# VHH binders against Uncharacterized protein F13C5.5: the designs that were tried, part 2

Target 1, 168 residues: Uncharacterized protein F13C5.5, of Caenorhabditis elegans (o76565)
Amino acid sequence: EICPMDKHAICNTGHLSCTCSVSQEDEAPVPEISCNALIARDLETGNFPVVSVEFDLNNSAEALEEFPEDAFRDKISSSLRVDEEDVIVLRTSCVGTDDTLTIQFVILKKDTNSSALPFAIEDLIDAESIATRMKAMGHLSQIANLDVDTIEYTEELVDLEFEPSNLE
Key: E = the ipSAE of ESMFold2; O = the ipSAE of ESMFold2 at other seeds; V2 = 0.75 times the mean of E and O plus 0.25 times the DockQ between their complexes.

## First folded at step 1 (VHH)

Design E1 (framework vhh_enristomig)
Fold by ESMFold2-Fast, scan of step 1:
Structure E1 (fold): chain B 168 residues (1-168), chain A 121 residues (1-121)
Amino acid sequence: as target 1 above (168 residues)
Amino acid sequence: EVQLLESGGGEVQPGGSLRLSCAASGFTFSSYAISWYRQAPGKQREWVSTITSGGSTNYAESVKGRFTISRDNAKNTLYLQMSSLRAEDTAVYYCAKYRTSWGYSTYFDYWGQGTLVTVKP
């Protein structure tokens, strides 16, 4: 769940920045995206590590209309020298009221023939190695014109109940 | 070029049924997951259903048990069988091809032009 059950995600245009609000009666000046508006999947949750990138939206991203997933994937694939088709964004989410956008992604090994979630861990490039390499690259202080705050890997269960939405 | 053409919309009374079709061309239809979305007047576009290349299906909670998604790979056609229609199902329905066979992308290669479904009392 991106937001607690009693809160709704309020995002500016194109899901660019989000915050979780307790008020369901407030009419947002920008489109309100309920956490329940995410695309649900009828799949079992996976238990595999992912790479998490946290973006600080306070200073640069207000003008964008949507999250630039293609630019993000292109930057990741060119920086790590992997095929863009192997960069899979699993989730975009809000964290608290700090204007933090979190992207969770994995990278499939070259020539992997995985065709359903959850991915087998053996088909994924090690998330810790990805995060370590990205942290060593000074030019990844910005990805897709967004300011990068944190890059980490997580070993926590990935809830694959929801897909990233394109609600334009 | 990728092309998606929706058809089958119309006016129906509550409790009625409609079958929507999406004719696809310009890509290897059998290799991709394809979805139905809808947009009600004054609302954001919302996901309705997805069918994978292997035939696995998923549905939004609001339509589960009432709508059935299916595909005919020989005809390059996607279907949405809608039953027990309600006033809240009134929307323009869109066919969307995901960029990858996985269906995990914020952006789609192509959206269809849409077909209007109106449920009138």
Scores: ipSAE 0.000, ipTM 0.121, lowest interface PAE 13.0, mean pLDDT 67

Design E10 (framework vhh_enristomig)
Fold by ESMFold2-Fast, scan of step 1:
Parts: structure tokens; sequence; C-alpha cells
Structure E10 (fold): chain B 168 residues (1-168), chain A 120 residues (1-120)
């Protein structure tokens, strides 16, 4: 299907059905981080392990308009000795958590041909191994000038903690 | 302040139907695209459907032909009409007004969710 010339397809999946949106700058203005939510990607599919990093945002931190993804990827790639292009941030979120920013990411194996989401698990470096190595690195108590609270892995990309009134 | 409140969830048999509602307040509802998301137990949150301010709709492949998203701007309310429900549709359903861009955000609003359970 083709969108009108002044619009382009907005799809959050590889579905054939997409919304046609008015042509805008591809890079929307970055929102200020209020620890409400900041999602780098809106990933609807994929059951593969990811690494989760929780940052403690104190009141002395500078106001952030977005998560500093490039600095994060640079720090991770340097520390783990992988290519920066292979560090893929999938989600950044503060939903339901005051002053805690959670980043979920994966690392592609070198020279992989995985070019689409969801990635094949065989093309990803084992998330548990990544989390274990990172936890052992003392210099990763700070990443991109943000204080690291926890580093863990999950068996799939999961929603960050959201506290509906029917749950704690 | 800015709020979204879902309702209409419940238990239903396979093949049944439910209509979910999302009441919006604190912002100019008609000017924003609003989406439905769902999260099944132990699964990641997945996008279900979006309706734009202009009324254009889009659906996840798994719900096409079974679900219909709509809006009533006079009532500041979003709807999701669900039919031919399957066990796989069991989830907490959320409505969301999300900032869209390179970095997606829920800085605007996520609702608290409404539980849909499809049981034989």
Amino acid sequence: as target 1 above (168 residues)
Amino acid sequence: EVQLLESGGGEVQPGGSLRLSCAASGFTFRDYAISWYRQAPGKQREWVSTITSGGSTNYAESVKGRFTISRDNAKNTLYLQMSSLRAEDTAVYYCAKLYSGRYQTSMDVWGQGTLVTVKP
C-alpha cells in the first residue's frame, strides 16, 4: 500500500496495515525525562533475553531531554570490547517508577547478518553472560554520567514495573 | 491532571465479545493519537491498535478483523470492540497517549489497565 506523497507509513511492526502520518522531521524533538516513560523502541514482538540496567536519577542530575544512548553504547562497547553498532537499546522507561530509569538492551554477535526485529536469539550475545560481566566491572557503577543501581537480565523483553491499583 | 482510565474488562468464553472503554481527561483528547496495548501474564507488553486524531486506524496482525478501535471526541473516550475472543487474548489492556519519535515515551499518559480473561 502507498501513502499520499505528503505522508509516510508509521508501523510499529512489519505488518501490512500501517497508519499514514503527515511527513515530519524523522527526528521528533526529544522529550524531557520526567521518569514517566521514555521508550527508545516500541517493540511488540520478540521473546529473547535482554539486559536491564536501572539508573538512579537523583535530584542533582541535570535535566535530560532524552536518554544519552550514544554515550551509553560507547561505554558498553568499550567495556565489553564489542562494536558500538552491535549495542542495541530496545527500551528506556520510567513508567511507574519515580527517579529510576530502566534501559533494556541486547548485543549482536560480531559480523551477524541479523537486520530485523525481532532478532534471532542465535545472533545475540548471551544476555546472562553480559549482565554477569557488567556486574563484575566496578567502573560500571556509572554509565553516561548516570548512577547504576542494578544490572540484571530477563528471559524476555518485559514491561517495566507499572503499578495498577489492582497490583502493588 | 492528565489521566486515562480503562473499563469494560471481565471474563468471557472463547468466541465471545467485550467492549473496552478508556476515559481521557486533562488534555485535548481530539488532537492526539491514542493506542491500545495489552500485556499477558509473563509476556512483554504488545501494541494492539492505534487511532489517529483524524480517525485513521491500524491493528496488530493477531487482532485484525476481530477488534475495532474507535473514538468519541465529544465524550473524550476511546473504545476497543473485541469479538471472536481467544484464550490468547487474555491480558491486561491499557490505553496510552504516547509521544512518538526516535525515543518513544509514555511521559504523557498510561492508564491503569483493565483485565480481560478468556476462559472456556
Scores: ipSAE 0.000, ipTM 0.090, lowest interface PAE 15.2, mean pLDDT 69

Design E11 (framework vhh_enristomig; at its last look DockQ between E and O 0.05; V2 from the best seeds 0.00; counts 0 for: pae E 18.0 > 2, placed apart)
Fold by ESMFold2 at other seeds, look of step 2:
Structure E11 (fold): chain B 168 residues (1-168), chain A 123 residues (1-123)
Amino acid sequence: as target 1 above (168 residues)
Amino acid sequence: EVQLLESGGGEVQPGGSLRLSCAASGFTFSHYAISWYRQAPGKQREWVSTISSGGSTNYAESVKGRFTISRDNAKNTLYLQMSSLRAEDTAVYYCAARYSTSGYKFPTLYDYWGQGTLVTVKP
């Protein structure tokens, strides 16, 4: 059992890992909980409402090692007319395939920039409304030079490897 | 054994310039967003500027056009070039590191903090 968690690795905070998470834990552990400290998730389910964007990586010119978070945040903020700093990327995931990347994010309400952490749902712009608006924007078929496959509202956060809620 | 060590602080006349440095060790510097914060006596710690792991820069409105943040990943060093300094810039300046660029304006989210270096702009 050299790599029992193959294809269950979760890319976190812009760094992609589509390899065995055991090797990442030993050599260069993914900074867990760094983005989890931002949100007040449901204690039993781990649910939290987010916008989920899936990218199709099949036509990517180069292998993607890090998600281009700065370019993503710039495109979202300009398209939705919000401050760049209010766009918070919570999850990056390529679990299961090298040809798909999933990004889950939220946007802070303007008046919550000084709110104490962790953020509750009331601190955030309604994710279903964001997803609906983004689907109506034709120029969001490509974000950060990556092709967008789907944009949707969901409450199902992609689980981080090695969290207590990440049971198999 | 993570360390962030600021240097380059001192006294300066109004309108003057200073360059702050922050030497980092004990973590993979190139993967972190690095920020400058400042704290005047009796005031809350205030965000000044951030440079992402990818090199994008952001500035507080009060310092835009006067301060320039930069990083040298080969030397594990963060810099803040400060110009046109004013009395209200007097503070202890801290560098701080966070793995993600999201939430860079929330000081409780930073993984590592330096000890600070004092900048005094004479009245």
Scores: ipSAE 0.011, ipTM 0.414, lowest interface PAE 9.2, mean pLDDT 73
Fold by ESMFold2-Fast, scan of step 1:
Structure E11 (fold): chain B 168 residues (1-168), chain A 123 residues (1-123)
Amino acid sequence: as target 1 above (168 residues)
Amino acid sequence: EVQLLESGGGEVQPGGSLRLSCAASGFTFSHYAISWYRQAPGKQREWVSTISSGGSTNYAESVKGRFTISRDNAKNTLYLQMSSLRAEDTAVYYCAARYSTSGYKFPTLYDYWGQGTLVTVKP
């Protein structure tokens, strides 16, 4: 558990920051949501390969109100020469005491508009191939003005650990 | 109460033009990516176009060069200017809103939907 037992996680919807708060009797109900569950909530199953990008947010985490998803998708699509509409961001981690942000995404093969969630593996570009190709590209040391620390693939959509930045 | 209201549909001949509007209320419009979808009789809902919260636009290949999506944040309104209409553009057109800077072509990822407006292209 990341928050002490007497505290509850509060995440800003669409934002990269969460905090641990002491519940009070006279306070409004606190919505407890995972910062990394934006698309995952609608998935029947998350067991398919994804590309994982880890960003180093050292000295920039405080300035981010939300992940620049549109700019990220634009950079990925232009670099890999795929349609932006086929770059699907599935999860983002909360910004915690470690200045690291993790993004998990997939890329659909062109003209797979007939396939809804959950994705058929046959409709996805191979995640290992994407990660390998991205690692070879020097200009992807930064994406959406964020410093890239690691790019890798996982065989399954991985749950990203919640770590509030103000945990004590 | 969150509400999306489409208008501007009607009957038009092939090669004609129509302008659709989607009026939004009950949420902070400028924080949402908003998309147009359409559904022809007997078919699944198809993505048409998206405009991001920042104003970036994307289009389905079938409508690229013929349709233009735009937004007016001061009026909480989304538009779709349609030109060079074809028989295959006949559908009920829906607007959909997602609380994110970015929209996707998957209907299940959207938070709010309108009731739709019918566009019929017939000779």
Scores: ipSAE 0.416, ipTM 0.721, lowest interface PAE 2.1, mean pLDDT 74
Fold by ESMFold2, look of step 2:
Structure E11 (fold): chain B 168 residues (1-168), chain A 123 residues (1-123)
Amino acid sequence: as target 1 above (168 residues)
Amino acid sequence: EVQLLESGGGEVQPGGSLRLSCAASGFTFSHYAISWYRQAPGKQREWVSTISSGGSTNYAESVKGRFTISRDNAKNTLYLQMSSLRAEDTAVYYCAARYSTSGYKFPTLYDYWGQGTLVTVKP
């Protein structure tokens, strides 16, 4: 089962690879920097505008042991007509539950230099517009064979599970 | 058994060069993105460079222009050519593999790490 996560999760590929979920049950060293490092978060609050997708896992297939990120990215990119590598996943989180998976992501603008980290809000396609477009689509009630419960724009990033700053 | 074995570390004068190698076995090397990381004493582990399964390369800004990553899929070997070395490059260097694909696939294991090789740039 995808939730609860008992391993660190790494999202994205190449120089954008980053830890999008941390589990204290995984004793392996964290193999990558936090996805927080990809974005220029508000210095006081940690806020950053993202698209948040919540999946209802209550009827998910037992064969899924991990979030199918490649299938998620493929579906998002094809649906929105953007390049697959421009879809950047920042969070894969169970939000402390076993039956809900939350995925938070952003999309780079077409002409953004993907090596110029961290990304500012201006480097990204407007997240509220993305969420509005996705809500209007009839074929996004299921993504990567997972049932979509909600698609929302938010500025509140889910805290990284078991990140040391969140345990204090 | 998955194995990533680094070699080529040692002591070098500032401005010198070293070539690190990472020999891989126990997995389909050509399907993985392979990275170099480094950890200086008392510091956090730091990403250095990645080469994708398709051969695209990326570098941390601190090493861009001085380090070159490459892979030889026929030999299951990753390389890091380091030039113009500075005291700040002193660290244990690790190779790491993560699953990388262009299609849908459910990843089961995607984080393999080597033991590391020490690079010391004498002040």
Scores: ipSAE 0.000, ipTM 0.108, lowest interface PAE 18.0, mean pLDDT 78
ESMFold2 (binder alone), look of step 2: mean pLDDT 82; pTM 0.826

Design E2 (framework vhh_enristomig)
Fold by ESMFold2-Fast, scan of step 1:
Structure E2 (fold): chain B 168 residues (1-168), chain A 118 residues (1-118)
Amino acid sequence: as target 1 above (168 residues)
Amino acid sequence: EVQLLESGGGEVQPGGSLRLSCAASGFTFSRYAISWYRQAPGKQREWVSTIYSGGSTNYAESVKGRFTISRDNAKNTLYLQMSSLRAEDTAVYYCAARTYVKSGYDYWGQGTLVTVKP
């Protein structure tokens, strides 16, 4: 990992990984990602409990164009030992905050056929059990290179979209 | 009908390079984030890399600095340039697109086999 002359090491904090780069002098400042810059995902509502994860974006070191859903699903599936295809992200939103991203997801039971929403509750792994197990795992303090603030279950899938109202 | 067709796999020696392609049809390719996944024999499928509609990229830690994902929206084609290949990179590589934002609507190709042999 020793960089040759005229090259500089760029290292990730928290994971000891370094890459040699010829130039860092003209590198643009890394912007803090705003939750409002992410495209909110909103699917049809269903009457089933979901797992809610809140991410703190204040310490994001990389510009993020949209939520890294595939990296998120990979981390969840490997940590809980379920198939990645069974991890379904239903909502992504910045409701009420500029620097907190909320993700709501469910996990399908093994051998469940994928179908249109809403899912039958019998086809879902119990959300409270998922949240409880995730909270017990110290390595889930960071998922998809984002800092995890809270993990909880929600009794039903909540519409996270914000629409201005003249009554408020 | 949404289709993804991978190509470019084969046998290489450690330290070698390969370029994988994924030809997409049946959806507006330029609007979607598209990913590479891989699955080694007896293991779960693992995420490798994603390229977003605007061109930003994300990589699994195991491939950072060795693999480069890119896209050509005019040709509806996704690429994975692999360099410094290792024995542990041996797997079937799959292209995946999320059309309706849930795994049941994820579209997967048939895969292309990459074998890294001494």
Scores: ipSAE 0.000, ipTM 0.216, lowest interface PAE 10.9, mean pLDDT 70

Design E3 (framework vhh_enristomig)
Fold by ESMFold2-Fast, scan of step 1:
Structure E3 (fold): chain B 168 residues (1-168), chain A 120 residues (1-120)
Amino acid sequence: as target 1 above (168 residues)
Amino acid sequence: EVQLLESGGGEVQPGGSLRLSCAASGFTFSDYYISWYRQAPGKQREWVSTISSGGRTNYAESVKGRFTISRDNAKNTLYLQMSSLRAEDTAVYYCARGLKYSTWSPYDYWGQGTLVTVKP
């Protein structure tokens, strides 16, 4: 159900997504890590636009046990001149091959009253504008020692009304 | 396992005060946004308040100025100090864990709830 007997859940600290995979028997640091080992979050659907950043993992210089979210948020916040707490990473996923990791995020406007559910689109900095500005910044070709391949505006729908404690 | 356990609910008079607690275990509490929600009989769940991992707070307009959310990361505990309580504050109060730095996934983990009844 959750994981077969011959598989174990791989969960990243501070993230909600876990994947079932065969035990990692190698204890030595691996210079390159699979995309599946970096999948930390997964949301069912979205109701607002997001910024998608695709990383090329083929030239990863370090073994990663989880996506370096703090380094990512720090780089984004300093580059775009926004507060680090306003950079919200919503989803991480593999796109196409195992050598591409996609991060989807949004940025809240300063001092918003919607940093919690329900989110309002008007409380988010326009994702298309964020993606456009990021594409113009050469120093964002690499974030946390990961090569940035693509930066795109993507529209998604997020289910913001679910409460499992009240399921019928 | 991830667990959230609310406590501190009870019966109180209008204008009174009450303090709710939410004890968390099974995850690194300090890394997460944590929220309070409530549900009155026959009504939909509504968001009450959120506190970020960095301590930034946010409130629903109906409770702003009357409720105060806070956290104690050393004790892995979330608090909701309620004052100037009104009959319309009567509800079951739940704490909910959001994603790291966000409350975007309401289906992550929820507590069992604690009942607050405001009776004249």
Scores: ipSAE 0.005, ipTM 0.200, lowest interface PAE 11.3, mean pLDDT 69

Design E4 (framework vhh_enristomig)
Fold by ESMFold2-Fast, scan of step 1:
Structure E4 (fold): chain B 168 residues (1-168), chain A 122 residues (1-122)
Amino acid sequence: as target 1 above (168 residues)
Amino acid sequence: EVQLLESGGGEVQPGGSLRLSCAASGRTFSSYAISWYRQAPGKQREWVSTITSGGSTNYAESVKGRFTISRDNAKNTLYLQMSSLRAEDTAVYYCAAQRSPYHFGTSEYDYWGQGTLVTVKP
């Protein structure tokens, strides 16, 4: 089975991203933590621009315990020729479906100061341009050995902000 | 800045095999997703295969299961192992690498090699 609905998105400290994961501890589960403060919201709408990649898992051999984020970032980095550290995965979601995995990410412009959180929108490469380019690249039919169904530019309504520390 | 040079093309019988190489000179080979394209006479360029810096591979449906792409970052070299070749595989084969991370235009922004001719003779 792919990421069940009871799995929690847990922020990765250092990568400034959230992944689908479940505590493997025999003790109490790790508290669910929101990944916040990564991207400055648009002052008028409260939204932020992201690139959304939807993967079709129907032909995957096994359910994913976690997203292969490093392989994904390597693919995006090499395909668009940006630095890997500038590819920020914000969210991994498989909620409500057993066949579809959605990844939302942004790309920082070169030499953006990673200590200056939240990143301003002008520090990002235009997400619509990224999505348009990726859709035009027929060879991006697979990313990280996963089948790509759709690539779109979206504006997120949900507040996504980095938490300074993990409680457990 | 970056030069790409293909080699390994030639004539082969249907059902035969060839191995193509693409040698790159330049500082950032390991950061490129590098692709193989081909162009038959009178046709537009067609994408064949891509390999990422991390080693992930993709193939056009027409070559899937017959061709294998690989790279050697230490040697700045890209390979395409072609098997079960068909007359329809006759084309000039090119390798291509993205020119700039901020140029999201067409393949015109990619670095292109000069090509190597593959001819499948019945």
Scores: ipSAE 0.000, ipTM 0.159, lowest interface PAE 12.2, mean pLDDT 66

Design E5 (framework vhh_enristomig)
Fold by ESMFold2-Fast, scan of step 1:
Structure E5 (fold): chain B 168 residues (1-168), chain A 120 residues (1-120)
Amino acid sequence: as target 1 above (168 residues)
Amino acid sequence: EVQLLESGGGEVQPGGSLRLSCAASGFTFSNYGISWYRQAPGKQREWVSTISRGGSTNYAESVKGRFTISRDNAKNTLYLQMSSLRAEDTAVYYCATSIYRGTPWSFDYWGQGTLVTVKP
């Protein structure tokens, strides 16, 4: 694994976190459609815009066993005045350290007339605007009792071709 | 395709210096944190250093003060400047990153490695 120690067990997974509350009415082959697949619809750009938050875990009083996603989503939704169910955490990762945790997320537009699945970039609130607004908010120096190091707009490379997984 | 290619390894005397490079392609380099690892013959892989997307750096205790990790986003290249090299630094050095590839999870990618030998 990339995380060097077990102090913050959250770093040992490095996997997507997904709130798949969206129903798929059409029958799909097993395995079931993941939220990761649902966000990868707009492949034309070759990348997918997200907001990335880097947390500094050096001053954490306790080792983290899991990311406090509900508290994170509550803080984001309250600060940006969006519905909590529209805040979707896509990735939890650390690379080579248990001192830095990266959370990538998107916010869905409120659209009661749309039942389209999977969703595309046009269904998301502009990630660059979100990152800009969050950086202007001084009270977001901490989120979910974790110290925020960086908030940035980034782009995820989207590739639906099979990729090899972790190399030990 | 995601590709990481290390270079810069070689033989050096104790107390010497080397600079390793890792050329990245197939993903948006500036969006990801990237790490250096090493593996000595017959031993498990050991984490050496990480640089985040935001530029913050972390180091293993054994290399603090001797190694410096840096990145050049314009060149899609990661560097490891090594100084005051010791016999115990002899290893194959790898760069590694974890990226989102669409389904179903984030994947870890490793380069082929570059050999560093510190000989008295």
Scores: ipSAE 0.000, ipTM 0.135, lowest interface PAE 14.7, mean pLDDT 66

Design E6 (framework vhh_enristomig)
Fold by ESMFold2-Fast, scan of step 1:
Structure E6 (fold): chain B 168 residues (1-168), chain A 120 residues (1-120)
Amino acid sequence: as target 1 above (168 residues)
Amino acid sequence: EVQLLESGGGEVQPGGSLRLSCAASGFTFSSYWISWYRQAPGKQREWVSTITTGGSTNYAESVKGRFTISRDNAKNTLYLQMSSLRAEDTAVYYCAKRSGYTLYSNYDYWGQGTLVTVKP
């Protein structure tokens, strides 16, 4: 089944996947061109910290119909000198607002043999270290033509051994 | 509405060259990684090459050194320059928009394909 009884399918605009959650959500979020339309990914909770980047969409709301994940990864990878393939976007969300887009991601260490789940924590570059380095880079005040408001690390975790069919 | 339209296929002799094009519309072309795939008769679709928004390229081992992927963001067009073509390169070639690079990496849009036949 798509979702068991008592669970709701939560789908982000701009991606082909939905998550099943037991939430207080009364109805599907209203798609907005400036934020909900830019949401591309959503993953369930797991067991490692992530880097969070918050974008201010006030000056770019009408510029993009989908979140530019590839441009984001290219900017992050070139700035931190890692391979684009090692930059993994785990979640994009509006957090209930139309003017702020939050992206959560991790970076795999170079030469990691674990290119698939489950990620070993030792194969991930420390999220706090990534956030600290990014904050020191002035050119990261804008990423993928979007204005960066904040960069931080979080203890929000992502599921290991993820099965896309569980999200539909 | 996202659309991808391939062109440039045809018949060519072994050792020959062809240039494929993929015209994209309905999305911000410059913001996405775009890939070429191919499907030979009776076989599953296989990945051929990818180009990132920054211009980095990656190739399947079978085509490395013979094929060159490139993009023209001003024209919203992707190219595949094929050289030293072999009989095993005979396939329908598809352009694919990569929607993201996550555990959910998907290709949500495929073109209609263009046939390449390498005849002796």
Scores: ipSAE 0.005, ipTM 0.269, lowest interface PAE 10.9, mean pLDDT 68

Design E7 (framework vhh_enristomig)
Fold by ESMFold2-Fast, scan of step 1:
Structure E7 (fold): chain B 168 residues (1-168), chain A 120 residues (1-120)
Amino acid sequence: as target 1 above (168 residues)
Amino acid sequence: EVQLLESGGGEVQPGGSLRLSCAASGFTVSSNYISWYRQAPGKQREWVSTIYSGGSTNYAESVKGRFTISRDNAKNTLYLQMSSLRAEDTAVYYCARVSKTHYGFRTDYWGQGTLVTVKP
């Protein structure tokens, strides 16, 4: 936003939100960055196993407008000793709270050279093996400057966290 | 107002085919997740198939290779083409819209259901 000549830009910490004010002592706007604001990826997935990582966003949400996918993929590829381009983030979502972000990903086998959905299951590294390996690595308590709460292997019937049961 | 109106149910013999339709209004099918669910007598509702906004599809293992989900964006309508029908496919079939909300994924609109009966 461009302010008029008789007003000053007042921004909150990190410059995430700004307002134009006649006084530099006026209150800056409160950041409205939440877990739901980070749901930027909604890639189509097939019915195949994925690795799910849950992040605790407490004290981090105000500084994070976009999920740091490149840093995530770099950390995963370095830790598991796979090529970075083979780490595919499929979905980012918030589950039941604004302080928890879930990332679902798969890893392609070396030399597959296919990153288009839907993937062939035989081209993916076994998700249960990935989750088991990651759980054994103590240094993965933090990834891309975010605190890791849970790492699990899950089967997705669709790109959804649940099958609907609502009869309201 | 969002509405999902289903049609095409009926009685078929095992091995037969049937095509279900779901007419959508109040939103655009090409920009949403839309799923087919079914509920057999005395059983819980189960997911059958989804078509994603980009046009990709996914299927429950029990129907894979036999059912095909599709859409006609110009008519804003969903279809479920069912072939090689079995007695276990007998159920009320529902069309549903799935949306992302501030509380995660939710099924926010359901159709009225259409009965499919497979009997010898």
Scores: ipSAE 0.000, ipTM 0.119, lowest interface PAE 16.0, mean pLDDT 68

Design E8 (framework vhh_enristomig)
Fold by ESMFold2-Fast, scan of step 1:
Structure E8 (fold): chain B 168 residues (1-168), chain A 123 residues (1-123)
Amino acid sequence: as target 1 above (168 residues)
Amino acid sequence: EVQLLESGGGEVQPGGSLRLSCAASGFTFSTYAISWYRQAPGKQREWVSTITSSGYTNYAESVKGRFTISRDNAKNTLYLQMSSLRAEDTAVYYCAAPKGRSFYTYTGQYDYWGQGTLVTVKP
């Protein structure tokens, strides 16, 4: 059981993230994530640097029913000259707002022998170098038809993504 | 050598409950997202539920609210608690672990499969 007996798991549709709630509902609720009901992903993360891209959805021409991950990976791989399969989107979130979509991703080095999660930092292309190069590219002001607001690198911070378990 | 061993299947009446187990060996169980799949007679395998290494869960719409997936990393064991069983739940249940890169846990490549355990819900 993921939650104490007096609490219910609340899971976002299309996302593998769940929280524990004291909901009185007979069945666990399945709320959709904001950001126009985007399909979100939450892969296992470790203590390693990631690249964060924030998209400004205020200028979006249409509502998104799903994150265009293949188009995103294609744009990143072609712009940085890496293999598309090495671009791994770890998380998609709308923390604190419906108008800003945050994508966290990493790029695996070519010919990485291990493809299992969690990734070893030695198997990843340096996130700071990726972010710096992307910022220098004027043509990355828009990715997958979404307006780019910020591109930064940050060490994956459990405290920013962390939801304390009330199971302890 | 990676091995997955399912158990806990059997015959049950509609509305009944069963708990399935999957004992894993030969890999770092706690590191992987592990899934339950099922295959009804004459049908293709369908995804049932997934639990990530950190304990996040997702379910197929047909079982949501009735089934609960959980894991015990100390015992390298995956569980599926099934309640309010229906005739439509009759199937061989398999646990599956990914091998290599997997972009989506429930749509990713699965190379390790158990032998399955049969669940029969008698009309």
Scores: ipSAE 0.000, ipTM 0.125, lowest interface PAE 13.2, mean pLDDT 66

